# VHH binders against q84jc2: the designs that were tried, part 7

Target 1, 232 residues: q84jc2
Amino acid sequence: MSKMRNLVEEKFLEFYESWVIQLELYLHQLLIAHNNNTMSETELRHLISKLTTHHKAYYTAKWAAIREDVLAFFGSVWLNPLENACSWLTGWKPSMVFRMVDRLRKSRVVLVEAQVKKLEELRVKTKFDEQKIEREMERYQVAMADRKMVELARLGCHVGGESVMVVEAAVRGLSMGLEKMVKAADCVRLKTLKGILDILTPPQCVEFLAAAATFQVQLRRWGNRRHYVTHS

## First folded at step 1 (VHH)

Design a3j (framework vhh_6qgx_2)
Fold by ESMFold2-Fast, scan of step 1:
Structure a3j (fold): chain B 232 residues (1-232), chain A 126 residues (1-126)
Amino acid sequence: as target 1 above (232 residues)
Amino acid sequence: QVQLVESGGGLVQAGGSLRLSCAASGFTFSDYYMAWFRRAPGKEREFVAAITSSGYSTFYTDSVKGRFTISRDHAKNTVSLQMNSLRPEDTAVYYCATKYSSGWYLPTDEGDYDYWGQGTRVTVSA
């Protein structure tokens, strides 16, 4: 039922556009906090909490949507081609956030030795979890070339309502496997984000979140500026 | 031979300002982290502020954020601490410290620094 897929895509597109607008508003607040050294620790923690809640809201909405149509998240219509090209299992690659952490080492707010050791331990663990997910995805892709997919291809040469229903049931089974892997990847993302925020001080958290949000917003702006030229 | 010589200490009223300077010699200044520590009578040395070898990154203890500014001048081989809105609790002997840049983190512990000045006294009256 193509109508159901269109509804899921339209609903999440509307959600995502609003979510990104709110992220940009939070980015402005993070930049103000970063430039204002007089903001209290309690005020900084409150701002960090708002960003954490905002990211959790994204995953709550995403997991509801993938339960209905996980394939909508592979080549998403709410993302521009640049954002889609940079995606790893429907989102950001967990190890990439440590590039934002590396910027903190060269910024006005410097990490103490104990923090750097903990961040390196977290980086190693994150990369290990990431590679585990990559191996699971590889197993899934290999399984798609097995007997089940060969049988599905053969059914495509026959016509009738029964063949259509069998093909749809097989695709639904594959979608359930993809949903599990996407949720596993999202769990690595959330654990990595939480781990970094637990190690950093509130001012460092603000700087990290500002860097991450800036990258996300700029990537969207660069992709949206691209113009497609249709020839003939 | 690494030498650090502090200056600029004195007596000042609460709410006033002082600028401390540390003159460095005997090493390639641009390769070294510079920091200020302080010690109040009867207490251990406390970290105040630090600046990386490049001058791009600074770190401050929470009690002085927004009031103190650390800076360095490569042409003069000096590190400075501008102290504004001084409080009686800022009363201490202030020490300049340095260590060879070991990379990306900035040491805040007394034991991490290799060379120290003799200190300059700051007294803030109520």
Scores: ipSAE 0.000, ipTM 0.077, lowest interface PAE 23.1, mean pLDDT 80
Fold by OpenDDE, second read of step 2:
Structure a3j (fold): chain B 232 residues (1-232), chain A 126 residues (1-126)
Amino acid sequence: as target 1 above (232 residues)
Amino acid sequence: QVQLVESGGGLVQAGGSLRLSCAASGFTFSDYYMAWFRRAPGKEREFVAAITSSGYSTFYTDSVKGRFTISRDHAKNTVSLQMNSLRPEDTAVYYCATKYSSGWYLPTDEGDYDYWGQGTRVTVSA
């Protein structure tokens, strides 16, 4: 079932497609940097900075878009079903990145004890923040279900007049709450990423970012293939 | 000096195929993604396809998906556009363009591209 696209969806779809193309370019650069080991620390830091800037651009665009229509980001039409299924509050789950780090540790990336300790601290903090958001979301959902959703359902049987105003108010309230939750989640994502990059050395950052980008790109590709198979 | 030289255009019947080529010189080919645009008579130039610097990823406008394939050869510093199942509405001057990737951009916007070729004409008859 194809969801009808609105203006926000269309605009963000276009943005995201371009953004993903650029991400793949950076992924290639990251892979080259990782495999060649000839780049200076300065060059590596520059590459890392480019990636972080790219990610910041995504959230800048996202936050602008959610001001207009936060609901568009729940069941995002620019993502395939697999990507959406893997989403937590309209994005990747913050705690997921630590699994990537763990994978790196099992590879050729060697972390010193101090780094491991810092990462563990960050993991705990991230998990705490994540759970806090989940609790807030649950509370929000209960509150909305008890009041606004009932009102919406009741008013859905009546078209026009004061009912329209009430429905609009209810929808606005819902949207505002969701926007708040999404922004909170994004903040945790950004803080987590920053935290990891601050702990890792430049070469390790490159490896991590490459892994993250690879995962994102592959998830998209796999999801697209599966979607095609199921609907063919 | 940066140069992009298109070739391969011509007259073809509907349902036919053409392969366009663009020879690039004067810059580090591997640091740039390449794109094709087209301008139909009486219309504005529009995005057709793009390929990343390594060829890792490709992007197409909806109207050509499944029919056109963009590729690049680093050894020859060329980008190609294989056009199959051509339609009269594909009639246009096709332009090769390139962009250095230094940050986020909209690759479908012609204004973001750095350099352009002179174009090659493709005519698809009914």
Scores: ipSAE 0.000, ipTM 0.237, lowest interface PAE 13.5, mean pLDDT 87

Design a3k (framework vhh_6qgx_2)
Fold by ESMFold2-Fast, scan of step 1:
Structure a3k (fold): chain B 232 residues (1-232), chain A 126 residues (1-126)
Amino acid sequence: as target 1 above (232 residues)
Amino acid sequence: QVQLVESGGGLVQAGGSLRLSCAASGFTFSDYYMAWFRRAPGKEREFVAAITSSGYSTFYTDSVKGRFTISRDHAKNTVSLQMNSLRPEDTAVYYCAAQRGYSYGLFTEPSAYDYWGQGTRVTVSA
């Protein structure tokens, strides 16, 4: 019964819907800030801090949830099929945010040469970290088909007692492996986001965060349209 | 016929309280996000508060946070706005609005809402 939602899925669905709506409210504030040239650097930094705290809250909630059920994050019920199809290890692909950064090169706020160099170094490092995780995921998938796992699957065909305990231990080990990989991917996401914000000026940070939030909100809306019942 | 009918507006002294109510009919109330917007004289409509279709989450503009409380009652098909510690700056016509869950607009943008009430006037005197 793949349609049945467990308690972790129900709680995270409630959290995520609320989190996205609050992101829309912050997006509104970012767009006002972008159009208002009178905001002080302190005011801009406060708004940027709200967004970074908001993203930190997401990963705090996510890591608590994956500790209980990491598989809930593979094909998540709180994400539409388009969002799920665009996911890389349960979230956005870190290197893809540099597409939002590329927009700043065409903006009214010019990136200085030193910023361009630091962003390129960060992009290369981010891509390297992604490839390392992709190799770890491949090793995990190969391990699923090794001799020990095949033997445990055979034991699972027998009823009760000792064999059930051995199979349950193996499944718990596999879930712990996935949890570790998801956390590793999330760490790359957070390092990439922090790295970009550290390189950019406050007005550039506002523009970058507005672009990222706009994309996230619109991707959700585009995917939800597909599931909206349209009558001809 | 779709209708949103607001009530509860009036004149109140600064520091006072008012409770606005919005009765919804002609659509599946539980499928809609509900919000309150206001329009002060000479200004455009601004977002005040919203509640999700499930009722699990509520959102407020910074100027009313901690003073206003939005709630919904699915049995009565109503959304309410409890306004406490009212200020002269809260003087406006208050509008109830409904947005389908699959709407394409921002939650705080008036253009994202499918249905609107006629408005109820709130005047806060010093």
Scores: ipSAE 0.005, ipTM 0.381, lowest interface PAE 10.8, mean pLDDT 83
Fold by OpenDDE, second read of step 2:
Structure a3k (fold): chain B 232 residues (1-232), chain A 126 residues (1-126)
Amino acid sequence: as target 1 above (232 residues)
Amino acid sequence: QVQLVESGGGLVQAGGSLRLSCAASGFTFSDYYMAWFRRAPGKEREFVAAITSSGYSTFYTDSVKGRFTISRDHAKNTVSLQMNSLRPEDTAVYYCAAQRGYSYGLFTEPSAYDYWGQGTRVTVSA
């Protein structure tokens, strides 16, 4: 069944499609840069800056959209089922990027001891923040389940105007809480990304960003293929 | 039968302009992303520009940003590429391509596109 898209979903879908196109272009540049050992540090930094700006643009758009409808980002219609399944609070899980860095270390990236130490510190901090958010989310979910959701369900059975107002108020309250959680998660994402990029050298940053972009693109591809196979 | 027919290619001097057009038929034009690709001599086909189904959003490869403009006309089922400030490195066969406007799709890879034109040759002289 084709999910009926609301206005927020439609707008963000279009944005995201465009954003992904640009990401693919940047991925291509990152791959070229990675394979080209002749690029200057200035050029690499410029490329890194473009990518970071691109990601910032995503969150800017996201935050604008979640102000209108945060629920649209839970079960995002612009993502395939696999992408959605891999999402943590409407995005990538912050601690995941450290696994990516670990993979890079096992392949070609050589980190000095000072970098390793800093990354570990960042990892610990990120995990702590992540867990904190999870605890808050759990608390929130429990609170919702015991009071608001029951009330909403009860009120939903009533066709009266007053009941509608109460339901709307409850939904608004829920949305506000979710928005707060999503923003908190995004802050951890951004801080983590910034932290990693601050620790890595420009060539390492390029490699990391390439890996991240590749992962994102591949996840999308794999998800699409699986989705089509299942529904064909 | 699905058809994409490019036109507007030719010889132009560096700094000049060309407008490419692609006429689409045989499918629901409004449901498809449209794109231009190009293939230079001895090189692989590369992404140039894309436009969303609605026509609201456009994207370009960096080398053509500020110089090229992609647009579409739903009434005529056409997609156009205005190319200004042409450079010798823009010399290529330009291809029109169509892709279903799936939110899950990739847009810069040729394999992601369902339909292709035969191409129109653009030659930019020094």
Scores: ipSAE 0.024, ipTM 0.368, lowest interface PAE 5.5, mean pLDDT 86

Design a3l (framework vhh_6qgx_2)
Fold by OpenDDE, second read of step 2:
Structure a3l (fold): chain B 232 residues (1-232), chain A 126 residues (1-126)
Amino acid sequence: as target 1 above (232 residues)
Amino acid sequence: QVQLVESGGGLVQAGGSLRLSCAASGFTFSDYYMAWFRRAPGKEREFVAAITSSGYSTFYTDSVKGRFTISRDHAKNTVSLQMNSLRPEDTAVYYCAAGPTYRIFDYSSPTEYDYWGQGTRVTVSA
């Protein structure tokens, strides 16, 4: 069944497309900065700030949108199937970024012992927070899906004022719970990102951000190509 | 036939304002990014501003930020560029461009745009 796009989906789709385009431009700058070791620390910090601001803008828009329709972000129509498959609670899984850091360490990034220690601490904390959210989600799903979804399904077959009110209330309750979970997840994402950037030097931040942006952009491109091939 | 027709160019003193307009026809306007580019004498064509298909987002080159505003009217199939606080370095032929939303990855790249106007000349005197 083809999911009909709603207004929230349409607006966010447009936003996201623009946001990704801008991300690609920043990625280009990051790559230049990475390849050109002549940039000053101030310049690098400025670039890092631009990227962080860009990401903040995304979450600002997202949080505004999820207030209207959080369900739109589960199975996001603005993402391809591959992107969706890689999503954890409507976004990237926070612990994933540590794999990226590990990859960088294996390549060109040299971390001092103090950095490594801090990163490991952050990793542990991040994983703990992820698990906590997952447990809450499971708890929520078990508690709500069994009761509310069944009720919703039953009530959906009836046309009446009282039934409609009950259904609406149930949907609202579900949505509020989901919104809470999504926000919690996003907070972990933001904290994790901030934590990493606080540990890394400006040059290392640039490398990390470049890698992250590259991954995101490539995932989108690859996913789009695959989707086109399989569904053309 | 696809057409992009620019208007509004002219001579203006430094610090002055102009409003460029581009009328689009021959394609589904709502499915295209619109942009303005400019070419100064002896220079290559450069990106000035872009606006998404819906008009939700706008983008500008750094040198025009805060001075130029791009907008579009879907009812009229037009894109406009309000240029304030003009400078001599803004002197150029300004081109309207259209690129399909589905294909655009870099809105600042001329290669992303399929359709181009003939241009309108803007001259800013000192």
Scores: ipSAE 0.006, ipTM 0.280, lowest interface PAE 10.8, mean pLDDT 87
Fold by ESMFold2-Fast, scan of step 1:
Order: sequence, then C-alpha cells, then structure tokens
Structure a3l (fold): chain B 232 residues (1-232), chain A 126 residues (1-126)
Amino acid sequence: as target 1 above (232 residues)
Amino acid sequence: QVQLVESGGGLVQAGGSLRLSCAASGFTFSDYYMAWFRRAPGKEREFVAAITSSGYSTFYTDSVKGRFTISRDHAKNTVSLQMNSLRPEDTAVYYCAAGPTYRIFDYSSPTEYDYWGQGTRVTVSA
C-alpha cells in the first residue's frame, strides 16, 4: 500500500503554496515601493496592512491545522529540507528578525534615537519570552521521559492490540501539550512582528518587510533548486 | 460588486462532452479558491471539483475523477469545467463558487465559499 498524506497535511500544503505565491507578489510591491520612494504615506500604510493581514492569515490557518495535527508542523511536507532545517518550534526564531532590523541602521532611512531605544527594549523582551518557551519545552521533554512514558514506550515495542491503543493515546496526549507550546511560540512571533512595525515609520516598515520576505522566498528557492550529482 | 456568471450548460447525450465556464468580477480573482458544485433533481448540493488560487492543485469528487477537468485563466478571470464521458447521473444545476484561499480547509464544504453564481443547467439524456 502507498503512504497517504493525512487531510491536514494535504490542505495545509495547498494553503501554503498559495500563501507563498502571494507573499512573492507582495515582495515585488514592497521592492517597487522601496526603490521608487514616491508613494504617499497612505499608500505605504495600505501595503503594510496587506502584509500584516497576510501573516495573520498564515497563523489563523496554522492554528486551525495544529488543533487537528500539530506533528504535521515538525518536518512539514510543504517545506523543503532547507526550510525545515532553519525552523525553531515550527517557524522562525523570534530574536533572529532583529538581524534584519540591524540592517536598517545602514540603510537610506536611518533610525532615530527613540526608535533605537524602543527596538532594544523589544529585543530584550523577545529574547526573554523566547527563553521562557525554551525552558517550557525542556520541561515538556523531561516529562516525556518520566517513568510512566518510559513504560508506555516499552509496552508499545511489543505486539498486541492493547499496547497499540495505549501508545496511540499517549502520543495524542503529548501532541496536545506540544500544540500549546507551538501556539505560545507563534504568539511571540506575532507580538515581535507587531512591535517592530509599531516602532518603525512606513518607509522603514516597507524595508523591513521586504528584507524578511526576500529571505523567506530565497530560502525556499535555494532549497527547491538544490542540484545533486546524479551520475553516481 | 461581486459577480460569478456561469455559462455552457445544455442538453447532451450520454457519452458526450460539455464545457462550463464561470466569469468572475468584483474581487481579486488570483486570491480566491474556485470550485464547482452541483444539485441534482431531488437531491442536495454536492461538491464536484476545486482549483487552488495558483492553479497548481485540483480536487475532484470520486464519481467525476478522470472524466472532468477544472482549470482557470487568470488573464480572463475565468474558471472552467471540462466534462467528458457524461452520464445521466451528472444531470444537475452546476454552480460556480469562490472563497479566499487563506481560509479554505474543506474544499468540499459549501460553507467555505463566500461567493456563488446563479447556476447553469446540464441535462444528460440516456
């Protein structure tokens, strides 16, 4: 029998492919806005709003999907191996976006002192929330290795209908805890993104979003276009 | 003003073919999942086929798989359903539907779709 994708994986693969295509179209608009510098503040705010709505749509879809199968998001079938290798708790590591913010210091539109102070405060808060989640994940993993889970794993290695059912129930329970952790990480991501956009001016927001979208799109393209020597 | 206008319905003999088209206006067509549903005489509305906003993925109900093909044309803002090897059981009013791709998880559920056409009648004679 061939392996079948579950319904959650199939539907999210379809959603994600469409979502990335639209992200690439928005990236094109962001790059035009950034390079031409002729758009009004109202036009820039409208473009930024499209991007924030687009990212919110991703998390709305993701949270619906993880309620059904959180494990689909660990080693996701809609991501290539390179994208999967760069994931932290099923997505981007929140503190890493500040590397993209750092490039704004070398750009045409410089940050004022008040913005630098607010961004540093946000960076510290983001790192604190990130480390809190990492500690919770460690506690979760330790709980998985307690005596009861070890015994369930042993039981699951043996042939028998009852042992299969017990292992399946244990995996389901662990998945519920993991869903809570992934959602907490996503909340930090959204809070960090919103915080950055609230601090930056519209032209700086466009530059930041263009940098983030460029990285995401290029990472996908690099992973998808990897060439192998196939003659061995 | 959002509109979905179906065309191409008619009477055809069993084993024949028909091509249905749906013209979309008043929304950003490239952001929307497009689908065809049908309602047979004396039956409830059922899913027939769906196509993603990109056109990369297509879905079909088992009874039409291999016989029907859904496609979209972004330049013309149209979605089409090519119906081959038609059977009397395919007799129905066919409806075009559109929903934002970002919210659609059950492409076979009518409630996932925001916009609907008025329908076009297909009659397949034995």
Scores: ipSAE 0.000, ipTM 0.113, lowest interface PAE 18.0, mean pLDDT 81

Design a3m (framework vhh_6qgx_2)
Fold by OpenDDE, second read of step 2:
Structure a3m (fold): chain B 232 residues (1-232), chain A 124 residues (1-124)
Amino acid sequence: as target 1 above (232 residues)
Amino acid sequence: QVQLVESGGGLVQAGGSLRLSCAASGFTFSDYYMAWFRRAPGKEREFVAAITSSGYSTFYTDSVKGRFTISRDHAKNTVSLQMNSLRPEDTAVYYCAAELGLRYWTNEYDYDYWGQGTRVTVSA
């Protein structure tokens, strides 16, 4: 079923495609930086700044788009099925990044005790925040599953003007709630990333960002390949 | 209303010390990176120092490394810049800045909020 893309979807798709291309370029630079131990701290910081700015741009665009149509981000058409399946409230799950950090620790990244302690504190906080959001989502889902959805379903069958208004109001209410939740989730993401980057040294940040970007790019590539194989 | 108010500027002799302070209000201070910038006469504003939201990490421009120390007090919502071994070339208006970012930035355009600045003059 050719999902008719709405304007928000189309615009964001274009944005995201460009954004991913740029991410790949940055990934390349991160990898070079990671493999080149001769880069100065200033250079590394500059690179980190570019990446964080890039991510900031993403959320800026996202938040602008969700104001228009938050539903577009649930089952995002610009993501492949694998990417969507890995999404938690329209993005990456914040606690996931700690697994990435753990993987880095098992490889080349040596963290001092103070860093480990802070990371653990951050992990706990992040998990708490995630759980809080999940609880809120559960409440929201219950609220949606209640009489309003039934009413919406019933009203959807009626072409009457009053019914349309009620449906629109209900949809707006739902959208507003979802937008709030998405923003809350994004805030946790941003705080988590910020926290991690606060704790890590510039070289470690480069490694972390490289790993994160790699994961994102690979997930996209793998998802695309699988999608093509299943449809070929 | 967001407000950043700098203080502690003044006239000091070369080799002397000053401590700048910036009082923040109107936003969640603990979520923001804080930074100091400076503008010397006839020059563009330049990055001096930054401190991450948690205060765990700090950054400095090369010319001030080892001489300047940035710190923050979450209880008081303040960021400070201890400036030691001051030089005439440190003469500038010093600005406090705040950024809700993922990582500290050295570019002035990345910061969301700015103070009005405090003048530091270092005499030869």
Scores: ipSAE 0.009, ipTM 0.266, lowest interface PAE 10.1, mean pLDDT 86
Fold by ESMFold2-Fast, scan of step 1:
Structure a3m (fold): chain B 232 residues (1-232), chain A 124 residues (1-124)
Amino acid sequence: as target 1 above (232 residues)
Amino acid sequence: QVQLVESGGGLVQAGGSLRLSCAASGFTFSDYYMAWFRRAPGKEREFVAAITSSGYSTFYTDSVKGRFTISRDHAKNTVSLQMNSLRPEDTAVYYCAAELGLRYWTNEYDYDYWGQGTRVTVSA
């Protein structure tokens, strides 16, 4: 329903703005921890846990929202145009996060050879998982153009906007397919994040999370500057 | 003219409490997120707490979580910071800040309006 779709967008916009504010707060804590070597491993692990819990909260809210209106995520009103342009299946592309990992090879906290090997193995597996999802997306796009869908579209035009059960069933099927695909992509994102954090030491995790959060925050600020100049 | 006017600062003993208040005028208060920042001697401005335009969500820096409470009164166009279990480390000038809800409130450079500050001194 149009009313329900508007409510989902408004509710997620309010959620996302609050979520990003808290991400910036965690980013400040990560930067302090990185620059101040007085924190214990226990304190660092606690901070890392707050970030992982925060990211899981995002996916919990997102999955509830896509169940109601998955199309809201293919042109999100809570994202600026730059953020939307940089999206891969409604979020960050998992393999690109290894760009943040590559920064760690040049940092004060040097990666040992065993970590480098495990990170490369994870990178290969992540790319494989991405390719699998990209093949699913291709199959989805082909299904949209198949003979049955073309025939259903013609039926809808012929009926002159009257609701028919067969058209409604087809639209529901398409939405369920997108929901499944978005959720699969989000699972790869969470597995990739978890995998990286499991390989890194607590100080390296702090540096990695700080780099990732900095990129996310800066991308939003760059896009918002343009939006602010154009509209308010 | 837009104004943010802080009050409630002063000298207090460790373990004591203070309530800071910020009166807002000259803008549509309900459209703005509100925040408190502080600047301790010799340090840069630090984020302390924020409250969304609706008042539904609140955010705190770790060092004050459980001790400080931010709230807003829509009828009076006021944001407040209740500070309990004060420590000497909380000694700072506290600033009220306002931002339109499409930008970030943890970065001082993204705030649209700032108060003049109110001084809080916590004696050992």
Scores: ipSAE 0.000, ipTM 0.093, lowest interface PAE 22.8, mean pLDDT 80

Design a3n (framework vhh_6qgx_2)
Fold by OpenDDE, second read of step 2:
Structure a3n (fold): chain B 232 residues (1-232), chain A 124 residues (1-124)
Amino acid sequence: as target 1 above (232 residues)
Amino acid sequence: QVQLVESGGGLVQAGGSLRLSCAASGFTFSDYYMAWFRRAPGKEREFVAAITSSGYSTFYTDSVKGRFTISRDHAKNTVSLQMNSLRPEDTAVYYCAASRTYYLGFDESSYDYWGQGTRVTVSA
């Protein structure tokens, strides 16, 4: 079912699709690197840098877009229903990446004790940060429901220029609050990602990034198939 | 009713150039990303290049970067692949593909429509 999209949605949709294509290209490179034992550490670091830069570009674009319309990122039209269902505050849940790391540990990836310890510390910190954000969101939701939303509803009953202005101001206030929460979540994501990459060796980073990218790509593929089946 | 018809394939010597074209019909061309794939003998079909619906952004597999250029003409509902400095390893059947914006990707499953392909042979 097609729905009307606003300008922010349209622009970000195009951006994201392009971004995903590039991600898949990088995934291919990561897989090659993973299977190529002849690549130098410098080459691996270069590849890692490309991926991290790519992710930074996403958040740069996202943050620019949420300044215009943060609500567009709640129920993102550029994501399929499965992707949206798996989203936490407009993105991946930070603590999820540690499950990926655990999976890698069960495979060919050998982590030294020092790495394991650091990862565990990071996990605890990440979970703490997630919970903090969730509490803030709950607080925010209660505050909005109790006061601002009632005011908005009351104002919505009036048709007039002054009322419209007040409603707009209220909506802007709400949006600003949401934007702060989204940015906070994104900061935890970025910090967590950086933390993991700082702990892992270049070969391990490549494997981790490949796994993460694979997960993202597969989630999209699976979601697309399900969406097609449901709407066909 | 949906059709993608490739043309421009043929035999060319190494270092030569070819321009492939794909004519699209039966769907709203401007709403779709367009891509080129290729299948070499004994190999699986692989991504070559893609262009966004607006034509603003292009993407290439590493092996063709700097040599191949994808473009589209909205007025003619065509997508083209300019292939320069061709190599024997570029020998393949080249396929045109179209994808809706929601399902765009690197893999074949991301594309909704496919052409029949045009053969490109690069001799040493």
Scores: ipSAE 0.007, ipTM 0.326, lowest interface PAE 9.3, mean pLDDT 86
Fold by ESMFold2-Fast, scan of step 1:
Structure a3n (fold): chain B 232 residues (1-232), chain A 124 residues (1-124)
Amino acid sequence: as target 1 above (232 residues)
Amino acid sequence: QVQLVESGGGLVQAGGSLRLSCAASGFTFSDYYMAWFRRAPGKEREFVAAITSSGYSTFYTDSVKGRFTISRDHAKNTVSLQMNSLRPEDTAVYYCAASRTYYLGFDESSYDYWGQGTRVTVSA
C-alpha cells in the first residue's frame, strides 16, 4: 500500500477491470454455445469475432500504455499476486495455450490429422519464438549488471543537472529495450492465437476460447479469494 | 460495521420506470466496485449490472441492456439503478453488492458485502 499508482497505472487498471468483466460475459456466451448444437456457423463465427476483437482491444490499449510507461507492466497493480506469479514477460506464456488445444483431442469434437499436423508445426514455431525472446531477456538482465550500469547507478547518487540528465537518458534507453521485448512477446501471443483459430473449426474455436477464458477468469478468482482466507 | 441498504422498490405497470438506490456505510465507498443482482420467484440469484470503483465502466446482462442504467455518486455514497421500459419478467428482489477486488463477476462469490434486497413487482 506504499506504492503510489501513476496516471498510466490508474488508466490501465480501469481499462483492465472493464476488459476482464466483459471477458467473463463472453465466457458465459461461449459456454452456452459449446453446450448447444443449435447455433448456426454464422452465429458461432460472430461470437468468435467478438472474442478476437476483445483480445485485439487489449493489445491496442497495452501498447499505447507501454509507450508511456513500460515498467507499469512489470509487477502490474491491476493483477493480483497469483496472476503476477504466473506472468511471462507481462502476459501469458504463448506455449501455454497448447495445453488448452490438447484438451480438444479428448473432446467429442475430434481433430483431423491435417489439423493435428498444423497445430504441431505451430507449437514448434511458437516455442522457438518464445525461446528467442527468453534469450533477449537474459541478455538484457546481464547488460543491467554490466560495469557501465554500475557507474550510472553511482552517478544517480549525486544531485546535479548534468548527472540527472545522463541517468534519465540511460533509463529511457532501458525502457525502450523493454518496450521492444514486450511488443515482441505480444506479437508471438497474437500470432499463436490467430494460428490456432485459423486451423480450428468454429465449434472447436468456441471450445478453445472457452477453455482459455475459463483459465484466465478462474486464476483471477483464485488469487483474489486468497485475501479473504482466514487462518482459524 | 459495513451496511448496504437498498431502497426504491415497489409496484409498477409494464412499460413504467423505477429508480433503485443503495446507500453504503462503514467502508470507503470510492474504493469499492458495485453491482446489482436480482432473484426472481423460484429462481436463483442472477447478475443485472455493475459499475467500477471510478465509475469509468458499466456492465449489463443482455436482457436489461439499453433499458437499465447503473450509476454512482461518491458524495452521497450511493449506487443507483435506473430501470426503464420495465417488463413483467423484471419482477424480482434486487440486491446491492460490493467488491474490493480488481475483479467483478456475475458469480455472487466474487462479492464481499450484500444488502438485504428491495422488491420490484411489474404488473402486466
Scores: ipSAE 0.000, ipTM 0.261, lowest interface PAE 13.9, mean pLDDT 81

